# Ledger of designs, part 11: VH-VL binders against o04291r164to392

Target 1, 229 residues: o04291r164to392
Amino acid sequence: DANNPAGLLSIAEEALAEFLSKATGTAVDWVQMIGMKPGPDSIGIVAISRNCSGIAARACGLVSLEPMKVAEILKDRPSWLRDCRSVDTLSVIPAGNGGTIELIYTQMYAPTTLAAARDFWTLRYSTCLEDGSYVVCERSLTSATGGPTGPPSSNFVRAEMKPSGFLIRPCDGGGSILHIVDHVDLDAWSVPEVMRPLYESSKILAQKMTVAALRHVRQIAQETSGEVQ

## First folded at step 1 (VH-VL)

Design R10 (framework fv_regdanvimab)
Fold by ESMFold2-Fast, scan of step 1:
Structure R10 (fold): chain C 229 residues (1-229), chain A 120 residues (1-120), chain B 110 residues (1-110)
Amino acid sequence: as target 1 above (229 residues)
Amino acid sequence: QITLKESGPTLVKPTQTLTLTCSFSGFSLSTYGVGVGWIRQPPGKALEWLALIYWDDDKYYSTSLKTRLTISKDTSKNQVVLTMTNMDPVDTATYYCARLTGYSYGFDYWGQGTTVTVSS
Amino acid sequence: ELVLTQPPSVSAAPGQKVTISCSGSSSNIGNNYVSWYQQLPGTAPKLLIYDNNKRPSGIPDRFSGSKSGTSATLGITGLQTGDEADYYCGTWDSSLSAGVFGGGTELTVL
């Protein structure tokens, strides 16, 4: 139950377990996207899941920044996601082991004039794992989860974020390996039928989200080193 | 030990449909990240990429030939089939099948090739 | 039309070093891993290099690969008569959603 701190921590721990199984495990079947590689200096791979609710995408790549800095950059979603209109942090709760739980409301710009803008009510859990890895994982709070959630804003359709986020592992010699999972359900039923396959099966939309995050942190890494692309 | 072998007709008449089968052993096309592709080479000319199918049935085709090509797999038989419609004498070539793993885009094992001649 | 450009031929004496270039664009070599293949006369191609600069097991370290921007290079040191073959670069083209090969380079060991 999301009505108290213990309930929120329970939801956070469940989101973390599900996120990790998507980022590094076999919980979801992943299809490799041919041609969508970050470049020669990365071990990056981009994959889309086809057998889940909504659309899921996964990416992995090397970044020349320490895990804590990568996490800070990626938590500022409007800085790298063009379609993000606003992010409001409604609550910040300590989670014990140095971790933090945030209750967040996000508004997205409308993708077309034929579809309403989307908004999200989410719980974001940031923590450090025993191996020195940083995790930022996030999921929607719904009526099924209980706890604080509001109705969609006027002219918005409530979207659902399944466990998603970033796993940031330290590398020997400095830098990080970044694992990204974006798993969203944009409520395809709220759009005209002719546009529905785009929302239900759009590899392009999922790719853009994961690739945008990876490219943004790499750009910041190069700027931090004093190099210009 | 990984092996691939192409089979099909060696002579095809113009306008007919070509069907080639790649039979393989030593790996499964149900394994995550594994794919099988088709490449051809006309006599004395360069390699030309034709098609690719992955373990999950995801398919890719040469842009110039995509309206003529169909790739399919039978995972239980360890076979991949390429079909090319409306054959023309310029399609005379040695046809290869080859294995691809992961995001390497490198074909690590190749069949010996099968020569297809298109003539009346 | 070729998407990836290679020199049609290259020649050198035994023991020398040769380099074979492969030029493309941002949609292929610029964004994707490059592989190199050796094709001896009358045989199927054999993978020499994958992921820009990695060798499969059994490929001697005389063969090396590199990539810079939209170009890739295959290097062969200590050239041997058994290296006479056609050499092809290959990669993925993101704009075509298809694989592409270079036109091939015929290496003659004089």
Scores: ipSAE 0.005, ipTM 0.445, lowest interface PAE 14.1, mean pLDDT 80

Design R11 (framework fv_regdanvimab)
Fold by ESMFold2-Fast, scan of step 1:
Structure R11 (fold): chain C 229 residues (1-229), chain A 128 residues (1-128), chain B 110 residues (1-110)
Amino acid sequence: as target 1 above (229 residues)
Amino acid sequence: QITLKESGPTLVKPTQTLTLTCSFSGFSLSTSGVGVGWIRQPPGKALEWLALIDWDDDKYYSTSLKTRLTISKDTSKNQVVLTMTNMDPVDTATYYCARIAYYDSSGYYGETYYMDVWGQGTTVTVSS
Amino acid sequence: ELVLTQPPSVSAAPGQKVTISCSGSSSNIGNNYVSWYQQLPGTAPKLLIYDNNKRPSGIPDRFSGSKSGTSATLGITGLQTGDEADYYCGTWDSSLSAGVFGGGTELTVL
């Protein structure tokens, strides 16, 4: 509800706090995926949560771009996520600290023939932290939090995004450390057995989104730097 | 508390094979995000990185010494063993083992790499 | 092998500030985290700085680290006689798939 900016800011700040605890904290038990290994030669680390509601994935990596440039690239989701069909910004609300709240509607292509295409109604909060870090945090709005009260769009299953997004921390002398969290929870909607293909596909999509984001930003950083080895 | 201790012969003849054991406590190489590395330091000279083995049994070696080095672990005994063939007087050095951490400052597994706890070192002299 | 370059020595008086540089390339410092180690005479090295600029528990805030491009710097303020030691930078080299150390810097407090 764009007519309740104080309420939306409250939701945004709550989402930011939860996102930061997932992105950099140890409160959630993260398990490394088969075939992904933390270490110095990794292009990024992907982990799947064991003890949270729904399916969460996180990744972390160094990129040779400043935080705001990284944020600009990643906010254009269709540019790096092949399965993203469309992103519509429905409303833009400025926050007092120079931050921005956006109400966004996103449609995804169907991930498999066994799963319906999904869509999202989200609040995306972009702000700068006092240490120079930039954050882009996003979560679903439900009817209880000022989101849509009607059924999902025809041909789509409404998905729920828990606090997810990007924390981009500056490095001394240039570049950034990029932290990514993608968290989808369909269990809050009492997912029945007939919807299990969608739930499993969401797990696969979360993994692909974290890897795709990190890979895309690193590719642009390399192209921008003109670096030769 | 995490501790590491090097053991092995203090005197080695030229052409012999050196075998050093790192015995550790306070952590396990069955836990993701850790490894054990070997570093040496000849008298009055700089630290030289030798080898690393991690929880997933991946092994890494100094390029210049790779043909002479073998690193292995025994997870059940909390030991890492380094073997170096064809010893020469220039290999005289203090040999250290150290724990390698892949945890960033928030405790998150990442691309970080540093040696957080070192053994006391063992001095190996190569002479006839 | 000399992959990371440090000055062989630095000196300063008690209470002064000193900086120690460490220069590498894109395959090591440019793309990876830098750590710093202090080696007091006759002892094993001790971790001073990790993740470019983070201090382990027990390391005074007089010690700081920074990284710029393919170079890193260790800063020591309020210099004390107990800081006399050899200082080493270390990182990973992605092209070698190996750890690397700088040549070391001997700090003398005059």
Scores: ipSAE 0.006, ipTM 0.485, lowest interface PAE 10.3, mean pLDDT 80

Design R12 (framework fv_regdanvimab)
Fold by ESMFold2-Fast, scan of step 1:
Structure R12 (fold): chain C 229 residues (1-229), chain A 123 residues (1-123), chain B 110 residues (1-110)
Amino acid sequence: as target 1 above (229 residues)
Amino acid sequence: QITLKESGPTLVKPTQTLTLTCSFSGFSLSTSGVGVGWIRQPPGKALEWLALIYWDDDKYYSTSLKTRLTISKDTSKNQVVLTMTNMDPVDTATYYCAHRPSIFGVVEWFDPWGQGTTVTVSS
Amino acid sequence: ELVLTQPPSVSAAPGQKVTISCSGSSSNIGNNYVSWYQQLPGTAPKLLIYDNNKRPSGIPDRFSGSKSGTSATLGITGLQTGDEADYYCGTWDSSLSAGVFGGGTELTVL
């Protein structure tokens, strides 16, 4: 709960380690999708995972904003994620390393990838790494890990978010390199035939979510520089 | 401005394969989020969604027609091709291609549409 | 069978207002955004409303959309003879992994 800061920090640090291995490592096999053209405005690798539970997607690209500004934009999820119905920050806890832990409840509309509508009870951990990078990582909590203990909403199916989020690295001369990971666990890789339409929808949503986040930040960067498109 | 134009045979015999090409200008299928869809309309009947292809080559098909449809793209030529096998007189319709804007989500809306090409299936 | 149900026709006099309904289920309208298209006789459809209630550039504000539960509504105020057309709702169906359209509504301006 919010009264157990040491326990929540432990969960946050485990999530961070797993997120970083997905965002920057090669331990997970990524199947690259048909790529974008190389260049300053390119999206790096848009890929799905072959060797993890559920569906994971990642992307990276350059943005002309400092890391903290990028994080601020992306933490305001309803501003760029069209399927987000509501985001409630239930608790804000300072971490012992200058970071912040937030307990967040999110309701989503659709497109449905797991159920007709989904909700998430998550821990979001924001901190600065030793190399000056900023990270925002998030994962689902269960009642065993300080999550919800009340009755579930009858209109929503509780979805599971595996460690996901944003790694934002500063560039020389200004700007940032943004790494994005979105990972949801539906056990989609072993999906029965009858469930395949939902599996394909989940794959598309994951791919488009990473691209949408990056393009949204780039659009705001252009507006902030006084250059409107 | 964005424009799309459908082309292909206007007459097809039963059991033949129909191939339609959508040629477009004003956008690129290299743009993240963009797609091109195919919709048909039999004379005096409702619009029927057929297929959609995205910039990243992800493809979607009408469930009832899935085994008969293939959608593909040639990004360098600014073209999307729809192939439909085993044509039948009930497939007589005006066939449209349409632009799916670069936007997040699986929700499908189209703007603009091509003018349509009429395909008659008759012996 | 159509998965989205619209009335086959609707009529009103010039200057009046009219509403067109579109009814679906949780796998389509209930969990996804709705669009509306206008088709004038002999022409291709034209996008009128997207994301439930947003208008593309050039669409007058007398056209409006709304969504409640598994149903959507297109509203047209200040009817003009040029509005006489077929109107279609459309959305994504998550269970089918495909787009779906309504059966269409013929608007007659009396």
Scores: ipSAE 0.000, ipTM 0.431, lowest interface PAE 14.9, mean pLDDT 78

Design Z01 (framework fv_zagotenemab)
Fold by ESMFold2-Fast, scan of step 1:
Structure Z01 (fold): chain C 229 residues (1-229), chain A 119 residues (1-119), chain B 112 residues (1-112)
Amino acid sequence: as target 1 above (229 residues)
Amino acid sequence: EVQLVQSGAEVKKPGESLKISCKGSGYSFTSYWIEWVRQMPGKGLEWMGEIYPGDSDTKYEKNFKGQVTISADKSISTAYLQWSSLKASDTAMYYCARHKYYSSGFDYWGQGTLVTVSS
Amino acid sequence: EIVLTQSPGTLSLSPGERATLSCRSSQSLVYSSGNTYLHWYQQKPGQAPRLLIYGASSRATGIPDRFSGSGSGTDFTLTISRLEPEDFAVYYCQQYGSSPLTFGGGTKVEIK
């Protein structure tokens, strides 16, 4: 039912509910990475591939920017995610609640010549919650959701993004607490056997988005505050 | 009370289709994987695949991919295992089980569905 | 693919005796959390399997304390300290540290 604005809003609201349960709840069993050093710059990375389909990673951290500014920075994904080749916004639809629904086609770089590059056809929902938090939530559109199947692309394997994104909560002392979820199914069985361990359960792949997002936002915050690091 | 209830025994001929079911109750069905396990007569346990009903994601063991279809209907808390064309070698007891975490194991099992395929 | 080898194939013992069952993994099952994803199941004739031990050493809900699990890396043991009549069954180990999920071949504990 992605064939009309009401259907798209329904998909967006379901994606938001599922994303929030991953970002702030206990719906998914999050396993802390060993070797992560706790500290003021800790991003609290946890990774899991068991209590959910595909590969999921979650992180949170304090950033010295207001929620709307954080969202603005993170929506420009190619600026901070090295593996992102291109992002095409195919449609922009007002959600009627002050929020925005975008239909997005993304291409990723292939990690090696032996593995096909991945592409995504997604709905991205941006809205402000009642408590002043900002959310940017994204999920794949598939034949199961109805509507357009996205642009055809040769030489790519269509990957699936489960509800993922950013929850950005204001802090009373200024700045924000940023919650990040990256949840994808890269179709590991379509890659050569030698590469499958990297896609099946690789925390390295699962963490690229969460690490890159936090590092980039903190870099911009440092530049804005005049800090040198 | 957590329960997994499977459909009754089936007697089929080679080439026939079959769909067996596993209905969960007493828990959040969409928050657990449903696992399918085969046990051939007098043999051990063999994992076939799994489904996460919350988003219908499926994983198959290599030898079962293309041989069976795993699906779920979350509106009635039921998972399914389906064959398009049965073979005599499909004669086995089929179990479903629920699974949440790598660390937790398969904590609840269905009673099993005996499938007999003979000419 | 991780192969689990259970030994012995059959244990013939009397009630009251100690049973020690082995499960050996073809590769290490220690992962990033420090957890070990090795589980033990009991199956009685005509019944579905029952979870006994999860995470190599944690007893599942409702399982008597005579059952214990131990081991790490590649070598795992299920111990039944004093066999009761209801303990004569087939026991399986299982791993899900790596896809695909695999079971061991089973150890049958039978009355001598």
Scores: ipSAE 0.005, ipTM 0.430, lowest interface PAE 16.2, mean pLDDT 80

Design Z02 (framework fv_zagotenemab)
Fold by ESMFold2-Fast, scan of step 1:
Structure Z02 (fold): chain C 229 residues (1-229), chain A 120 residues (1-120), chain B 112 residues (1-112)
Amino acid sequence: as target 1 above (229 residues)
Amino acid sequence: EVQLVQSGAEVKKPGESLKISCKGSGYSFTSYWIGWVRQMPGKGLEWMGIIYPGDSDTKYEKNFKGQVTISADKSISTAYLQWSSLKASDTAMYYCARLGDYYGWYFDLWGQGTLVTVSS
Amino acid sequence: EIVLTQSPGTLSLSPGERATLSCRASQSLVYSSGNTYLAWYQQKPGQAPRLLIYGASSRATGIPDRFSGSGSGTDFTLTISRLEPEDFAVYYCQQYGSSPLTFGGGTKVEIK
């Protein structure tokens, strides 16, 4: 239930468990993306989920920044995602374990010429795991969770974010291993066929967010240390 | 063995509630959509709806929305089809079936069927 | 809703003969991917349906090569090249290119 602090923490912990099973587990079937080039622009392994609700993209890669700094950069979504129009943090709640729960509203630009602009109402949970890993996971609040169920902003289509985010693990030699999952559901089966380009646009958006996040963090790492990655 | 096992035949009176089950085994239950298909006596196949057990996302055929409830309990790998108040017109064979691939919603694995008879 | 029309309603044939079953869709079943979303099922009396063909022409695992699917757009065919005794059954087509998922009315293949 999203109507009280204990309910929000419960949703946050459930989202974390589901995110971790996608990011590092074997519960989800992933199909590796073809066309990734080695070199300065190479991204870690990128895969698209199969046999799940909605569309999910997963990636991993090495970055020359400590976990907390990677998390700080990635939490500022407009700085690295060109399609992000605005992000409003509605509430910031301490989780009692050193973690933070944020209620945020995000507006995205239209992903393609045929798709409407999208908005999200989400809970974002940031915490440090016992092994020194940092995690930022996020999911939509819906009527099932007791969250906002009102209509999207004028001229926007409400999108649903399934558990998504960043797992940032420290490396023994310095730097981090970044695991990314972007999972969205536009309910393609309930929309008229003429509107289904919106579903394909969500696949493009999930992949684009995953690639953009990793590329941006590597660029910042180069600027911070003067190193080429 | 990869299989879907459904609950046994039911004989009910109009107005009674009913919940029938479909248990998956031998595969990752939370990774595949499960659909429900009705076959009235001597008639063809009708899709009723589907559920993704991993997050309980459901999609209904318009004429069945509000008439039945589809649910799943992933802890016991079981999907359910439920009526709050049965009608004689609900007499049919009900099949559960697994959708083969997220990107191709054909039914690749079928339960044996549950015969539901509703008569006074 | 996409309506699937199967013909004929009944085929009366002998073992060893070729069976040709038709399924016509009220609109094209090709989605943006270029794939065709049409499946065929076999149902024997007292049994659950069994998947034969998906994607209009791909045989499901374990299905004998005497079963083949063809067609595109709105017109589809299931062919059984040489009927075996166990092939006498009802056959259904199903589209999955648009919600709601719909089935054809069925074609009964019976012994002459």
Scores: ipSAE 0.000, ipTM 0.425, lowest interface PAE 15.5, mean pLDDT 79

Design Z03 (framework fv_zagotenemab)
Fold by ESMFold2-Fast, scan of step 1:
Parts: structure tokens; sequence; C-alpha cells
Structure Z03 (fold): chain C 229 residues (1-229), chain A 121 residues (1-121), chain B 112 residues (1-112)
């Protein structure tokens, strides 16, 4: 339930467990996309899921920044995700274990003229793991989990974010290994063939989000340290 | 071989709760959707909803949302359809059926034998 | 929602005869992909439905070649070229091109 701190922490820990199984585990079938490259300012691998609900993408790459700095950069989603219109942090709650829980409302631009703009009402959990890794994971809150009970804003369709986010592990020689999962579920049950551009746009958005995150962090790392890799 | 086996017939009174099951075997249970279809006595087939057991993602037909709960336990390859409070209008045959991962391909290739639910006072 | 109308409601035939079953959609089931999202199922008394045809004309695995599907747009036909005793059943069409997925009311093929 999202209406009390203990309920929020329970949701956060469930989201973290599911996110980690996607980021590093074999719970989902991942297929590496042939010919896909993150560009000159990042080193990474991009894969798209075949056997999960909705559209999922994951990526992994090396970045020349410590885990907490990577997390700080990626939390500022509008700075690197061009399709993000606005992000409002509605609440910031200490988790009692050194972590932070945030309630966030996000609006995205419409992907096509045939599809409404999407919005998200999410819980984002940021914490440091015992091995020195930093994690930022996020998932939608629905009326079933104590989230919003009303309809979305009049020009938006409420989208659902499945557990998604960033796992940032320290590596020898300084820097981090960044694992990204972006998992979004549009209501495919309500998507007739004429609305397929909306569903396909979600797949493209997930893929672009993972690449954009890696590219942006790499660029900032190079600006900060003068690294020319 | 691919097989879906459903729980046995139920006779209930209005207001009682009920949970019926559908157990899959002979395939990767977590790689396919499981849908639920209702058939009222002497009537045709109606969709109720669908679940992906791999992550428990669930979609309901709007007329059934809030009336039933669809769930799955992937550790025992079993999907469930549940009512908190039955009514006489819930009297029907209930089928589970398998659909490939692509939910946009909405035909069902394998069906359970059906569970007859009778609700009467 | 797309409404599927099946006709006739009942078709009385003898073994060996040809059966022609109609399914009419309230709007076109041919979309920008060029695919037609229409399936046919057979249901015998006391049994679960069985998939016969998907994509309007593709036979499901294990279905005899006497069953064929045809049609496009709004008008679809299931043909059984030569009825066998085991073919007397209720037949349902289903569209899956637009949510919610809907079934037709059924056509009963009976002996007489």
Amino acid sequence: as target 1 above (229 residues)
Amino acid sequence: EVQLVQSGAEVKKPGESLKISCKGSGYSFTSYWIGWVRQMPGKGLEWMGIIYPGDSDTKYEKNFKGQVTISADKSISTAYLQWSSLKASDTAMYYCARQDYDILTGYFDYWGQGTLVTVSS
Amino acid sequence: EIVLTQSPGTLSLSPGERATLSCRASQSLVYSSGNTYLAWYQQKPGQAPRLLIYGASSRATGIPDRFSGSGSGTDFTLTISRLEPEDFAVYYCQQYGSSPWTFGGGTKVEIK
C-alpha cells in the first residue's frame, strides 16, 4: 500500500528484487540487437526482451564515474531523455535503512499523432547495497497499490512502468559498471491494429532510453575527468 | 504434449468465495499467456482476462475488472480465477486457454476441459 | 467493440454434404499490416472449444484439410467440404484485431 511508510518500503523492496533479477539474472529472455551500438561516447550492450509482458530493454556499459555520481546524473531524467516533458517529485521519504523513496509524476511527449501523450505515477527507490553498488529502481503505483484513483490528466494516457532502473557497481581502477533496465507496459489489451504505432513507440522509447542514459553518463564523465576514450 | 487441466465442478451459494485453477504441463508455463473465457448456459464464449505467469502481468476485459481476480503461481505452473463474493449470474462454464506471448495474436491454441460453476440458493 | 454475426444459427445436414458457415464483422478486420485477425473454433457438446483456423485461412496443427477458411474485410466463411460424423458441433468465429476480443454467437451444425 502506498498510503503509509511501511507499505511504501515493502513496495520498494519488492521492486528492487524484481529489478535485480532483470538486470543481472536469467528470469527474462534477452536478445542482443544486431548492429546496435550506443555511439562514440559510450561503451555498452543493448538487448530487447522476447518473453516478458510489455516492452523491456536492458543495457550494460562502463562509465568513468563513481556509483553515486552516476546515480545523481541519471535521476535527473529530463537532462538526458528528450521525450520527457516534465518530472514532479511529489514526496521524498527516508527509507530508514539509509535509502530514499520518492513519489514521482512524469509526463512524456506524444510519440505520434495517433497516440496520446503518456504519464506515469511512480515510486523510485534509491539505496546502497552491501557490496558498494548503488541502485535506483522505479515502478508504477496503481489504484491497487495505493496510487492515484482518478483518471490521468485529460490529454494523457496512464502508462505502467514495471520495475526498471539502474544498478551501478564499482569497478577496479575507478569508475562503474552501469546496468540499465527499462520495462514499460502499455495496455496491449486495448491496442487494436490501428493503434499499433503506440505499442511500437513504447518499444522504441525503451531502447532509446537505455542508449540515451549510457551516452549521457559517458559524456559527463569525459567532461569531468578530461578522459578521451 | 501440451495440456491444461482445470479443477473440478463447484456448487456454491450467493455471497460465497471461490477460487478455481488451471494447471499447465508439457510446455514452458512462463512463456505463454493464460486467458479465461466464460460460457453462460446455452450461450456463446466471452473473454474475461489474461495473465502472463512469468511476471504475473494481468489484463482484464473491462466488464470483468473488479468482479474477478486472475492470478498465477509459476512454481507449480498453475493459474487461478477467483471471486470474493459469487452471485447467481456467475453460473457458467469457465475455460482457461493458452495464447502465445504476443498478446496481439489473440487466438487460443490449447484449452482446458472447463470448470462448471453453479451458483444457486 | 466489433460485433460478429454468425449465420445460419442452425444448419441441418447429412454426412457427406458440404457445410458453409458465415461470420460477418461490424467493421473491417483487415488492418495496415495486411493481416486478417479472424479465428474459427469447434465445440462439441460437453467439450472445450478447439482451434480450427487462425488468420482467416490458416489451418491449425492437426486440423483435417476438409476444413478451410476464407474471406476478407467484413465477410468470412468456414467451409467443411465433406461432413464426417465427428464434425457435427457448434462453430464460433473470433476476431482479435481490435480490443475487446469478441466471439460470434455460434452456428450449430446438426444431423438431419
Scores: ipSAE 0.000, ipTM 0.421, lowest interface PAE 16.4, mean pLDDT 79

Design Z04 (framework fv_zagotenemab)
Fold by ESMFold2-Fast, scan of step 1:
Structure Z04 (fold): chain C 229 residues (1-229), chain A 122 residues (1-122), chain B 112 residues (1-112)
Amino acid sequence: as target 1 above (229 residues)
Amino acid sequence: EVQLVQSGAEVKKPGESLKISCKGSGYSFTSYWIGWVRQMPGKGLEWMGIIYPGDSDTKYEKNFKGQVTISADKSISTAYLQWSSLKASDTAMYYCARLPYYDFWSGPFDYWGQGTLVTVSS
Amino acid sequence: EIVLTQSPGTLSLSPGERATLSCRASQSLVHSYGNTYLAWYQQKPGQAPRLLIYGASSRATGIPDRFSGSGSGTDFTLTISRLEPEDFAVYYCQQYGSSPLTFGGGTKVEIK
């Protein structure tokens, strides 16, 4: 329930549990992307879900930045996600446990001119876990949870973000390992039949956010260290 | 579905060369590491090395480096384990096995070949 | 290298009994990342090993519920809740979080 602080925290904690299950668990069948070589010298490992509803991708990589700094960078989504048109933070609520809950409205650019752009109405929960890890997880608010029911503009189709986000774990000796999950339902049925595979099961769309996030934080880390190798 | 099929048993004499094979099917061969594991008669499992067929990047366990060569031919989805000169101490069962990831979310050996028995005797 | 020690070396039990197999690592297998890189394999005579458990506690596809993995850090356990005739085999633990990849010495579960 979006109108109740206790209800918002409940939604946030549920989203966190589901996100962690996707990011680090094995309940979801993940298939490695062809051409992505695993290893510490790669940009990261990207996998696509075989059994999730909608489009889901998971990624993992090493970053030479501390967890808090990685979280700060990734929370500024328009700075690194090219497909993000705008982000409006509607409310910022302390969670009472040291964490922060944000109510966010996001507009995306359409991947094709043949279909309407998507927008999202989400709850984003940022907190520090007991082990020193930082998490930024996000999910759509639906009418069932007391969330907004229509877009401000008739030019957008409301998409659903299922629990998604970033888990940033500290590494011994400095730096972080970044786990990313992007899980969305883009409403494939609202597009022409010839475009439905792109919105329903696209490997291209599935990896966009995860690859963009990994590239951006690694670029910032290289700039910060001043080291070229 | 996913299968790894190895070449048949070999009986060799010391000093002879040998190349055994492991053919993958039912998955994208170039997207997974292939490992080789040795099991000497009555003994446990020993990791020998791995190869990423997509670019032929190969990693060896220290004691096997220089003793064997691991290679792959991605055009026929086949990995190889080769000896230039066999020794009696090479007598063992050799398994190939698939690794989805080598690091980070490193997966276990999730699919195994049936094994190739190599016997080296004078 | 990380050394894995399995105990007991041999476990003699009857069908229907519970089997508990131990694997201890010379150093922690939990990265600061929170992942535990330990697997369990079953090997029957004349056959290739079969993956049972990965990530210390996750069952591989097609593995019956009677197999369960537990533990963290350096102390791991494979439990078979009720032994079936087909479960009499050698079981190996393996770590895959550090190079070189290493296996335990194996525990043979044999019929009494």
Scores: ipSAE 0.000, ipTM 0.459, lowest interface PAE 11.7, mean pLDDT 81

